VHH binders against Probable histidinol-phosphatase. Designs and how they scored, part 16

Target 1, 306 residues: Probable histidinol-phosphatase, of Schizosaccharomyces pombe (o14059)
Amino acid sequence: MPISSHSHSGQFCLHAQGKLEDVIQEAIQQGFQSFSFTEHTPRDRVEDLYPEELHLQPEDLFKTFDEYVNEARRLKQNYGDQINILIGAETEYIRPESVELLKSLNTKYNLDYFVGSVHHVNSIPIDFSPELWQKALQHVGNNPEQLFIDYFEHQYDLMQRLHPLVIGHFDLICLFAPEDAKEVFKNSKSVWELIQRNIKYAVSYGGIFEINTSAFRKGWKTAYPQQRLLELMVEQGAQLTLSDDSHGPHQVGLNYHLAKSYLDKCGITSLCMIEKGPDGNGTVVKNVTVDNVWSKFVGTNGITNT
Key: E = the ipSAE of ESMFold2; O = the ipSAE of OpenDDE; V2 = 0.75 times the mean of E and O plus 0.25 times the DockQ between their complexes.

## First folded at step 4 (VHH)

Design m3e (from m3 with T97R F102Y Y104T; framework vhh_7mjh_2; at its last look DockQ between E and O 0.68; V2 from the best seeds 0.00; counts 0 for: pae O 6.6 > 2)
Fold by OpenDDE, look of step 4:
Structure m3e (fold): chain B 306 residues (1-306), chain A 120 residues (1-120)
Amino acid sequence: as target 1 above (306 residues)
Amino acid sequence: EVQLVESGGGLVQPGGSLRLSCAASGFTFSSYWMSWVRQAPGKGLEWIGRIYSSGSTSYNPSLKSLVTISRDNSKNTLYLQMNSLRAEDTATYYCARYDSEYGTHSFDYWGQGTTVTVSS
């Protein structure tokens, strides 16, 4: 009975694969009890387009997002009897002003929740490529500590202004960090003070941190977040959810086997499943045991590292 | 009405230090990112650094070693400490509030500026 609180499709994300319907069908096939659609929010500035989007305009992104929400609703109607489906979005927080756009989207579409993610530091993508990560580093004078500080300040601002229910891949900034930068991350008192602040704040408003298995296919030995962070989250009373951050049917439930091992290693015994609130109002969070989450998992993606 | 008023500028010898202040009013100061920028004679605007609402800072890499930005929210005041001043630091210094609509290095309000002259 696995769950995923964060996913994408090739239909609405250029670096993903498959139709949204293909994704939910795969989730059903694998025995998921809950699956959330959480496509990226659009961006309203040309300079905020990813390299893959150079042929597009901001208006195109908004159109795509509109189509996404409509399709998600259709699929929920058609498949909702077989699986719990939530319709959310993953934030593109590029700068403080991004929050206004995010709020407007929520007002327009009445999304179930946001995955609060930061993919940009100082308006520079940090998870697209090593080259762009380096660009972000250069922007702050090749000071990794400052880059990390800025990242967590961005994250904090997002949380304060938007209160996203799910905190996406908490330590994404470490993805393309070279070894020397990783050492700075591990040893920086200032960075970890901010980390603690952010965790504490998220916990204070009921935020849920995702265990994101996309880290495995990107070469990590752990999910997002890394073990020291996960332990700190638990110490702070954090609630956790599970996400594959799938970018297509082929990644639905991908590396969930590894996630199980990781959770066991860290002594995690429960996860949060998000459901619609009573009468369709808001969302509710239910605790599910880790063993239960994996008890009916039948998909092959969950045991592969591709 | 939003107001920003810089002070503390003046003549200083090379190698000297100076602390600039920016008094803010007309808005919830503690809720905003603030920035210092400067403009040297005949040159364009140069971003010096910013301070987050939390008090953490980010600096122009070229100036990081020479400047410290701080804030006192109880006084609605922004500060810029400058050390080891050089002739090239001669400029009008401005405090600016980050624009809540238009992103990084975008500002919606500026002070009148305070002039710093570094000369022997």
Scores: ipSAE 0.020, ipTM 0.281, lowest interface PAE 6.6, mean pLDDT 92
Fold by ESMFold2, look of step 4:
Structure m3e (fold): chain B 306 residues (1-306), chain A 120 residues (1-120)
Amino acid sequence: as target 1 above (306 residues)
Amino acid sequence: EVQLVESGGGLVQPGGSLRLSCAASGFTFSSYWMSWVRQAPGKGLEWIGRIYSSGSTSYNPSLKSLVTISRDNSKNTLYLQMNSLRAEDTATYYCARYDSEYGTHSFDYWGQGTTVTVSS
């Protein structure tokens, strides 16, 4: 019975579709045993608004996040007997001071966990468009190695100061990287030393790396993280979880059959499921087998008939 | 109280080299990202680069070939090595600490600066 540790909805995310209730209903219909709500955290500066948000003010983002938490709690009350629901958020780390905002949100809402994601390098989005990715590259003098170093240093800062339970799309920096930059990524001793440091650090505090199937819909032949990174995580004793990073009901469980093949190729036989702790306090992490995760999965999103 | 004190400035000939130091106190130096920034007479601030807690660096691309930033966490000291100095490198050089609190500028504490003059 499938799990997802990372999701969004069109109700609270401008580039997503459908209501949050539609998303959880789809997860139930597909036989999910656990599904986490993790909408994006608000940003407090006008310059941090994405191009799709330019008609808004930062205060609007905080209002939307408040509405998200209220709706998420209503849905947990209504559906929690049918499916394990966690209520968290996906971070927006833009600069070092972003972490204090994230901590304040956790204090205010008592979130179950964060998906610790880096969507900006040097305050420039790296996952919004190829044009903005190129702008981030230009900002470091068209030096891909430096862009990758900055990305993993920002990820490390987020890990150190927030201890996010789930580490989001570890290698997102590669999404829009052209082939020559990908070659630099593969061959940089400096970058891979930082990658190893970050994996080791997350393992040390019990962080869990997500296997995120959204990479398949972005045209990748693997999930996030790519195979070499996933193999290194396993070698280093990392805990792993699964997500669709769904941006609407049409993406719930999307490409999970491709994820199964990918995990089999990498020799992965167990994943982590996150649950609410005893008496509603904190979270606990439970090992589940890959066979169990795919048992009773009846989702057809991304399946081609043969 | 957080303090950053730069030293090592002075007069240097074109083509020369100079190493600036920044002594840090009043905070856990090893946990902070640090930066060098300079201001030429009559000009605005120019970011030189940053050094992460790990020792990794990131530079202003126009200056990368001229400078090296390093840190010694055991001595709470930040360094700027400058080589092949030119007259246009004449400036006041500042050590700065990255702010980790939201709602503020990127740097929360600055040193008083040390002046470098490059001339024959």
Scores: ipSAE 0.170, ipTM 0.673, lowest interface PAE 6.0, mean pLDDT 90
ESMFold2 (binder alone), look of step 4: mean pLDDT 86; pTM 0.862

## First folded at step 5 (VHH; framework vhh_6fv0_2)

Design g1 (from f5b with F104W; at its last look DockQ between E and O 0.85; V2 from the best seeds 0.00; counts 0 for: pae E 3.9 > 2)
Fold by OpenDDE, look of step 5:
Formats: sequence, C-alpha cells, structure tokens
Structure g1 (fold): chain B 306 residues (1-306), chain A 122 residues (1-122)
Amino acid sequence: as target 1 above (306 residues)
Amino acid sequence: QVQLQESGGGLVQPGGSLRLSCAASGFTFSSYYMYWVRQAPEKGLEWVSTINSGGDSTYYKDSVKGRFTVSRDNAKNTLYLQMNSLKPEDAAQYYCAAPYEDYWGSRSWDSRGQGTQVTVSS
C-alpha cells in the first residue's frame, strides 16, 4: 500500500501531463493508501515566470491554483472513500517576500500542508536546466561552495518562516551540479554545518523529509536525498515520508522498487503517512512500516525503469 | 529521449510566407503544450507562440499576432507555424520547444532541436 506525499498533474502544471482525476485514479488502481495533491504555488511577479509560462500572467497562475484547489476538493469528495487524499501545495519560495504569498494562500484555501521546496537561489532557478544552474553559479562568482551555502540558507529561511510539514527534495541543488562542484559539496565543512542546522531545525518543529523517487528518473543512483544526507537525517531523529513527485499518471509510483532497495540499503524500516485530522482540521502523522508500504503495490509503474 | 526537429525555413521577401514544421518524438506529444521560440543574431531566445495540448487554445507574441498561426497534429506528433506577411525583424533561427522534463531533469526549451533558419530580405 504505497504512499506519495508530493505529486503534480498536467491539468495544473504545464510540464506535467494528465488530469488530476487521472492521477488519483491511477493511484487507486495501483493500490495506494494515501496520495497528496501538491501543485506548485503561484507567483506574483512576471520575472518569476518559467519559460513555459511566458504566454501567461501572474493572474493566470492564481486562477489556475484556484481551479486546482476546487478540483482537488471535488476529487476528495468523490474518491476519499477509496484512498486517503490530502490537498497541499509545493512552495515556490524565490525570495523572503515569497512567504507572505504562501501564507496568504494557506489562509485562503486552508491547505493540508506545504511541501517546502527551494527551486531558486538568488531568484535564479536551479532545477530547470544545467544552463540556469550555471547562471546561478556565475551569480555567486563561480564559487560552487557559495552557491550551496546560499541554497541552504534560503532553505533555512523558508523553514523558519513557514514551517512546512514536508521538506521537499532536500538536496535538489545537486541535481545539475557538475563533478567538480559535487566534490566541493562533499568536502565543504561550511556547507555540511548548514545542512546539519537545517535538519536539526526541521526535526525540532516536526518537519518530515521526503524520500523523493524522481531522482531516479533524473539519473541518480539514489532518491532525494543522497545517502550521506539520509543517514544524517536518521541520526538526528528525522521522520521520513515517501514521494514520487509524479508529473502525471505515468509517473505515479514510478521507481518505487528502487526506492525500496535504497531504503533497505540505508536501514530505513518506517515511513510517515500524512492523514487529515479526525476533526477535519489539521493533519496527523501515522507511522507505517516500509514492508507495509510495499505490501499491496499492484501497479507497474513501481517497477518501471528509466 | 525527447527529440525535436524543425524544418521549413528559408529565404523569403518581405510580405512572403513560410510554414514551419516540428517533428516530435520521445515523449507523449499530445499531452503537452508546445512552443515556438526564435533567436535573432545578437539577441536572446524570444517567445513566439504557444499552443495547448488539444490545439484549441493558442497564444502569440504581440508582434506576430494576426500574421502567425500555430497548429498541431497530434496524430503525427507534429507542430506547425504558418508565418504570413513576414517582416525583416522576423528573421531568426526558429525552434520548437516542449515543457517536458527529460530523463536528466531538464525542462522546456532545452529540448529544442537544431532549429530552422528564416531569412527575410528583398
């Protein structure tokens, strides 16, 4: 009975595919016991639009998000008896001022939770392409250590300001890092001090770190986060959840077999499943065994390769 | 792997017409928005047009509205750009792009092909 705490659809994400209803139907078909809708939050500045959004205005993103929440609620009403459905959002935290928008969205829509993700460093996307990653590097004087420092400082700021329940793809900054930069990441005492700080802080307020399997389809040998980070999280008493970060029905549960192997390798035996509170307010976290999570997985995406 | 191959460019006189094509493979073409972008000499990439997955919604840069028409044939995995009343300022290398996130994690315009050259000159 697999779970996913982070997902997207083509209906509300331009680089994804499939309707939101298609996504949840696929999850049900595969035997998921819990599935969270977590579309990206809108952005209110034109300069923050991605290339695929250049035909849009910020107002269009807000309209799309409104439609997302309404559709998610409808689907929860229709399918909630078959599967645990959460309605959240993944943060677009571009600058400190972004937190006000995020809070306003939470107030307006009463979301179940946020996936606290950092996709930008110094307002530059770091997970869009290698070229934009290089642009981010150039912005900090071609100093990869500084780029990593800025990333984790920005992540820390997000956590302090918003306290997102789920911490999204913790080491996303490493996705497009070239080999020389990766070496800096591995050996930088300064960077790892910040990493430790961030993990400790998230643990202190009850944050949950996602095991994000999208890393596999992006060519990683591990999920997000990488093994050294995962071990450090566990050492610090971190709670973990599982996410496919699917961008359509075809990626629901994708490479969960690899995730299982990775978790086994790291000695992880339990995960957190997020549920709605019994009174209809807030969320509760339930511990589930890794074996249970995979016990009734009947879909083919979980075994499908790259 | 996402592959895009543009064609149909050439040399035309001002006021002339061209029809560009983009052959797509390596992803579910019919599920994604598609884009046309262009790059003129000494300029960066410029957005030209967008079409939704079903083809029923189209968007255009202001300077090409009324002159360019984007369309698609999902059965053929092909994107089109009909360019009429071409102007010298339309001269550029034209690319098609998809917002698809590829195997390596790259999105959108990084998946564009080699492009096709459009030259407008009397």
Scores: ipSAE 0.304, ipTM 0.704, lowest interface PAE 1.4, mean pLDDT 92
Fold by ESMFold2, look of step 5:
Structure g1 (fold): chain B 306 residues (1-306), chain A 122 residues (1-122)
Amino acid sequence: as target 1 above (306 residues)
Amino acid sequence: QVQLQESGGGLVQPGGSLRLSCAASGFTFSSYYMYWVRQAPEKGLEWVSTINSGGDSTYYKDSVKGRFTVSRDNAKNTLYLQMNSLKPEDAAQYYCAAPYEDYWGSRSWDSRGQGTQVTVSS
């Protein structure tokens, strides 16, 4: 029975589709046993708005997030006996000050967990477009090694100060990297020392790395993380979970057949499922087998996208 | 696979009107917010107007508010911009855009069309 620890909807995310209720209904139809709502956290400065948000003010983002939490709670009440629902958020780490905002959101809403994601390097988006990725590269003097170093330093700062339970798309910085930058990534001792440091740190506090299938729909031959990184995570005793990072009902379970093949190739037989603690305080992490995760999965999303 | 085709531009005198159209295909038009952006010579892209997926919430940059009206017809997959009281500073190439994530994961204005030129003669 499939799981997803990371998802979005068009109700609360401008680049996604469908209502949050449509998303959870699709997950139920596909036989999911657990599905986490993890909409993006609001940003508090105008300069942090994405191009698709230029008609908005930061206050609009906070209102949207409040509406998200209210709707997520309603859906958990209505569907929670059919599917395990967790209510969290995906971080926006833009600068060191972002962490105080994230902590305040957790205090206000008592979120179940964060997906700890880095979507900016030096306050410049790295997963929005190739053009902005190139702007981030130019900011560090066209030195890809330095760009990768800064990404993993930001990830480390987020880990140290927030302890996000789920580590989002670990190698997102590679999404728009051209081939010559990808070769730098593969061969840089400095970058791989930071990668090892970050993995060891997340393991030390019980962080769980997501296997994120959205990479397949973006043309990757692997999920996030790529195979070499996944192998290193396993060597270091990391816990792993699964997500579709869905942006609408059409993306629920998308490419999960490719993810299964990828995990089988890497010899991975166990994943983590996240549940609410027994008295409503905190979370509990349970092991599930890969065979169980794909049992009763009847989703057809991704056949034309594989 | 996303296609956006702008039309309706042209040469107009100051104070005149034009109506731009944007024909959309290759995505579920009715599910997305739609945008008008423009680019004047030697300038970057500038946001002009936004309309929500249902067409009942509209947004405008301050300099065009009251003069421009964005609308959409979801049955025809078409976005419109009615431009009244045109000024020389409105002269630009106008594009419609969607926040559609392409196959490579890009959400930039790369999904915009080729644009339509609005020229305001002095």
Scores: ipSAE 0.296, ipTM 0.675, lowest interface PAE 3.9, mean pLDDT 90
ESMFold2 (binder alone), look of step 5: mean pLDDT 79; pTM 0.789

Design g2 (from f5b with S31D; at its last look DockQ between E and O 0.67; V2 from the best seeds 0.00; counts 0 for: pae E 2.8 > 2)
Fold by OpenDDE, look of step 5:
Structure g2 (fold): chain B 306 residues (1-306), chain A 122 residues (1-122)
Amino acid sequence: as target 1 above (306 residues)
Amino acid sequence: QVQLQESGGGLVQPGGSLRLSCAASGFTFSDYYMYWVRQAPEKGLEWVSTINSGGDSTYYKDSVKGRFTVSRDNAKNTLYLQMNSLKPEDAAQYYCAAPYEDYFGSRSWDSRGQGTQVTVSS
């Protein structure tokens, strides 16, 4: 029975599809055992709004997030007997000061966990478009090594400040990296030292790294993270979870068949499933076999590329 | 694959009108907000208007409020921009944009089409 530790809906994400209820119904239909709602956290500065949000104000994002949490709770009450539902959030960690907002959200809403994601380097989005990635590169003097360094330093800061349970798409910085930059990534001792540091730190506090299948629909031959990173994570004793990072019902479980192949190739035999604690407080992490995760999976999204 | 194709641009005199169209394909059009953006010479992309998925909510840049009207026909996968009382400052290449993450991972404004040129001159 499949799991997803990272997902979005069109109801609360402007570049996603479907209502949150549609998403969970699809998960149930596909036979998911566990599914996490993890909409993006709001941002409190106008300059941090994405292009699709320019018609909004920060206050609108906060309102949307409030509505998200309320809806998620309603759905958990209605569907919780059919599927394990977690209510979390994916971080928008733009600058060190962002952590205060994240903590305040956690205090206010008592979220199950955060997906610790870094979508910005030096306050510039690096996963929005190739053009903005280039802008981020230009900001650091067209030095791709420095861009990667800054990314992993920023990721490290997030982990130190927030200790998110799930580490989202670890190598997202590589998404729009051109071939020459990718070569720098592969060969930079400095970058890989930081990578090792970050992995070690996450492991030290009990962080879980997601196998994120959205990479496949974005043209990768692997999930996030790439194979060399995944191997390093395993070597360091990392725990792993599975995420579709779906942006609507049509992407629930998408390319999970490719994920299975990738995990098999890498010798991964176990994943972590997140559950609510028995007393209703906190979360517990259970180990599940890769075979069990894919057992009774009846969704077509998991076996076809779209 | 997300495809957007803008049309309807042209040369008009100040005070004139144009109606732009955007044909969309490759995604579920009716599920997404849609945007109009424009780029004037030597300027960056500028947001112009937004319409929600159902078409019942519309938003405008202050400088075009009362003059421009965005609408959509979800059955035809088409976005519209009625531009009235055009000013020289409105001259630009106009694009429609979708907040859709495409196959390559690119999101809104990156999936725009080739655009349609609007020129305002007496």
Scores: ipSAE 0.369, ipTM 0.742, lowest interface PAE 1.4, mean pLDDT 92
Fold by ESMFold2, look of step 5:
Structure g2 (fold): chain B 306 residues (1-306), chain A 122 residues (1-122)
Amino acid sequence: as target 1 above (306 residues)
Amino acid sequence: QVQLQESGGGLVQPGGSLRLSCAASGFTFSDYYMYWVRQAPEKGLEWVSTINSGGDSTYYKDSVKGRFTVSRDNAKNTLYLQMNSLKPEDAAQYYCAAPYEDYFGSRSWDSRGQGTQVTVSS
């Protein structure tokens, strides 16, 4: 019975599609046992608005997030007997001050957990487009090693100060990296020391790394994280979970068959599922077998009929 | 393949009017917010107007409020911009855009069409 720890909808995310209710109905139809709502957190500065948000003000993002939490709670009431629903958020870490905002959101809404994601390096988006990725590189003097160092330092700061339960798309910084920058990533002792530090730190507080299938739809031959990183995580005793990072009903369970093959190749037989804690307080992490996750999966997204 | 084709530009005197159109194909037009952006010579892209998927919420840059009207016809996959009381400052190449993610995950507006030129001259 499949799981997803990371999702979005077009109701609350301008670059996604469909209503949140359509997303959860699709997860139910595909046989999911657990599905987390994790819409993006609002930003409080005009300069942090994405291109699709330029008609808005930061106050609009906070209103949208409030509406998200209300709708998520309504859906949990209506569907919670059919599927385990958690209500969280995906962080937007843009600068060190971002963490104070994230903490205030958790205090206000009592979210189940964060997906701890870094979508900016030095306040420049690194997953929006190749052009903005190049701008982030230029900001550090066209030194890919320094760009990667800064990414993992931002990730570490987020981990240390927020303790996000789920670590989002660990190696997102590689999405738009050209091949010569990927060689730097592969071979940099400094970057891999930070990678090891970050993995060890997350393990120490119980953080769970997501296997995120959205990388497949973006042309990768692996999920996030890439195989070498995933193997290092396993070697260091990391806990793992699964997500589609869906941006609409058409992406629920997308490429989960590819993820199954990837996990089998890496020898992974167990994943974590996140549930509400006893008496409805906090969260509990359960081990589920990979075989169980796929056993009643009836989704066909990403499967060609040939 | 996503395709956006702008039309309706031209030369107009200050105070004049033009109606721009944007024909869309290759994606489900009615699912997306649509945007008008413009680029004056040697300047960056500037946001002008946004309309939601259903066409019932519209947004405008302050400098065009009251003069420009964005609309859409979802049955014809077409976006419109009615521009009245044009000023010299409005002269630019106008593009329509959608927050469509391409096959490699890019959400940039690089897949917009050629645009349509609006010239306001004395």
Scores: ipSAE 0.399, ipTM 0.738, lowest interface PAE 2.8, mean pLDDT 91
ESMFold2 (binder alone), look of step 5: mean pLDDT 79; pTM 0.792

Design g3 (from f5b with S111Y; at its last look DockQ between E and O 0.65; V2 from the best seeds 0.00; counts 0 for: pae E 5.1 > 2)
Fold by OpenDDE, look of step 5:
Structure g3 (fold): chain B 306 residues (1-306), chain A 122 residues (1-122)
Amino acid sequence: as target 1 above (306 residues)
Amino acid sequence: QVQLQESGGGLVQPGGSLRLSCAASGFTFSSYYMYWVRQAPEKGLEWVSTINSGGDSTYYKDSVKGRFTVSRDNAKNTLYLQMNSLKPEDAAQYYCAAPYEDYFGSRSWDYRGQGTQVTVSS
């Protein structure tokens, strides 16, 4: 009975595929007990549009997000008896001012929760392409340590300002890091001090770290986060949840078998499932065993795609 | 794996026409928006055109509106760019791009082929 706390659809994400309804139908077909819609929050500046969005204006993103929430609500009404559905959003936290937009969205739509993700450092995307990652590096004087520092400082700011329930792909900054930069990451005392700080802070307000399986399809041997980080999280008393970060029905539950192996390797036996509160407001977090989560898969996406 | 292969470029005189093609494989082509981008010497990648998954909505850079037409054949997994009334400033390496996140870890712009060269000269 798998869960996912982070997902996208082609209906509301241009680099994904499938309708939101297709996504939830696939989740139901596979036997998911809980599935969260978490489309990206809109951005209000033209310069913050991604390359795939160059034909759009910020107003279009807001319209898309409005349509997303409405569709998500409809689907929850129609399928909520078959599967636990949460309606959240993944943050686009580009600069400190972004928090006001995020809060306004929460006020307007009463989202169940945010996936607190950082996709930008110094307003430069770091998970879009190796070229943009290099641009981000260049911005900080070709100092990888500084780039990592800035990333985790920015993540800390997001957590302090918004307190997102789920912390998305904690070490995303490492995705396009070249080998020399990876060495800096591993050996930088300064960076790891910030990492420890961020983990402790998230734990202090009840944040949950996602095990994100999208890392596998991106060539990693582990999920997000990498093993050393995961171990540190556990040491700090972190709660963990599972996410496929699917970008369409074809990726619902993708590589969950690898995630199981990874969790077993790390001695993880419990995960958190997010549910709506009993009064219909807010969310509650329930502990589920890893064995229960992997007790049954009906679909085939849990098998390796490679 | 995502594969894109552009073709149809060449040398034309100002006012001439070319039709570019892009053969796509390794992903569900019909489910994605597709893009044409170009890179001229000493310039970065520049957006040229977008077409939605069904082909019923198209978008263009202002400088190519009325001259370029993007289309697609989903049954053939092929993207097209009809370029009419070509100008010297249109000269560039042209790429088709897929906004797709797959095994490579990248999204849009990285998923493009080797490109096809368009030269406009009298």
Scores: ipSAE 0.032, ipTM 0.524, lowest interface PAE 2.5, mean pLDDT 91
Fold by ESMFold2, look of step 5:
Structure g3 (fold): chain B 306 residues (1-306), chain A 122 residues (1-122)
Amino acid sequence: as target 1 above (306 residues)
Amino acid sequence: QVQLQESGGGLVQPGGSLRLSCAASGFTFSSYYMYWVRQAPEKGLEWVSTINSGGDSTYYKDSVKGRFTVSRDNAKNTLYLQMNSLKPEDAAQYYCAAPYEDYFGSRSWDYRGQGTQVTVSS
C-alpha cells in the first residue's frame, strides 16, 4: 500500500491544483496507507515572496498557513480511520534566520514533522525558474562549484539546527543546472565531501531521505535523489521514504511505477513509513518492504493506455 | 497546450477607459489564480492585478487601485481587466498570465500571452 511523505494542494499553494480534501480523497482511492500534508512554510519578509506571490504580503502567508493547519486537522478527524495522516510542513530555508521562524511555527502548531528543504541559495530561488537559477549562479561569480557548496552548506545548517525528520529532494540544486554545471557537480571532490557529511549527519539524528518522484515529471530519468547519491545513501545506512511531492490530485502517486523500477534497479527492498507515536504524540518510523508499498496500489496517474 | 490571447488594447485619451480580455485554453482555467502584468518600453514586467480561481478575491497594485477592475468568466475561460481613468503612466503592453509549472518545472512569468498594447495620448 503506497505512502507519501511530502505533498501540496492548490488550496494553499498557488501553482498547485485542487483542495486539500481532493488530494487526500485521491490518495485513499489509490490505496495509500499513509499520506502526509506538508504545505510550504510562510516567509516573513517581502523580499522573500516568489514572483507568483507579489499580490500578497507576508501576513497573508501566515494566515494561509493557519488555515492550512486548521483544514489539515479537520481532514485528519474525518479521514483518519481510512488512511494514516500526518500534519507537517515543508521548510523554506532562505537564510540562517529562517530556522528561528521554523521553530516558532512548530511551537505554535506542534507539527508532526518538517520536510527539510532548501529552495534558495544565498536567498535566491533555485527551483523556481532557470532564470533565477542563473541569478543564483551569478551571485557566486558564475562558479557552479561554489553554488553547489553553498547549497549543501545551507542544507547542513538546516539539518543541524532543526533536525527535520524528512530530508527533502536532496539534490534539488541540479534541477535547472545546465550540462556544464552538471559535469562540475559530478567531478567536484569538495562538493561530494559535503554530500557525505550531510548524509552522515542526517543518519546520526535519524533523518530520513525521501525518494521524490516529482523529478520524473520534470524530465529526469530518476527520482530525487539521482542514482549515484541514492547508492551513497544506502552505503551509509540511510533510511529512505517515498513521496510524490504532489501538487494536486492529478499528481498523487504520479510516476510511482517509475519509482518502483528505479528502486529495483538500485537494489532497494525496504522503505520507512512515518506514523503518529504512542498515545498520538510524536512520530514513529516503521520499516515496510518495497513490495508491500506497491501492493494494492491502484493509481492511474501517469499511466497511458496505448 | 496552454494558450493565452489578450485583446482590447488601443489608443485612448487621458481619463479614458479600455476593457482588456484574455482568452484562455489548454488548461483548467477555473482552477488557477490569474494575473495581469504590463511592460512599458524598455522597462521590466510590472504586476498589475490578480484574481483568485473563483473570482471573489481581487488584488491590485496601489497605483491602479480604484481605477482598474479585474474579473473572470470561468464558463467562457476568459479574464478581463476594466481600466478606467487611464493615465499616461498606464501605457504599456498588457499580458495575462497564470502561475503554473511547465514540463521542466519552471514557474516563471515566461508563460504569458502575446499581449495587447495600451497607449494613452495627451
Scores: ipSAE 0.136, ipTM 0.590, lowest interface PAE 5.1, mean pLDDT 89
ESMFold2 (binder alone), look of step 5: mean pLDDT 80; pTM 0.798

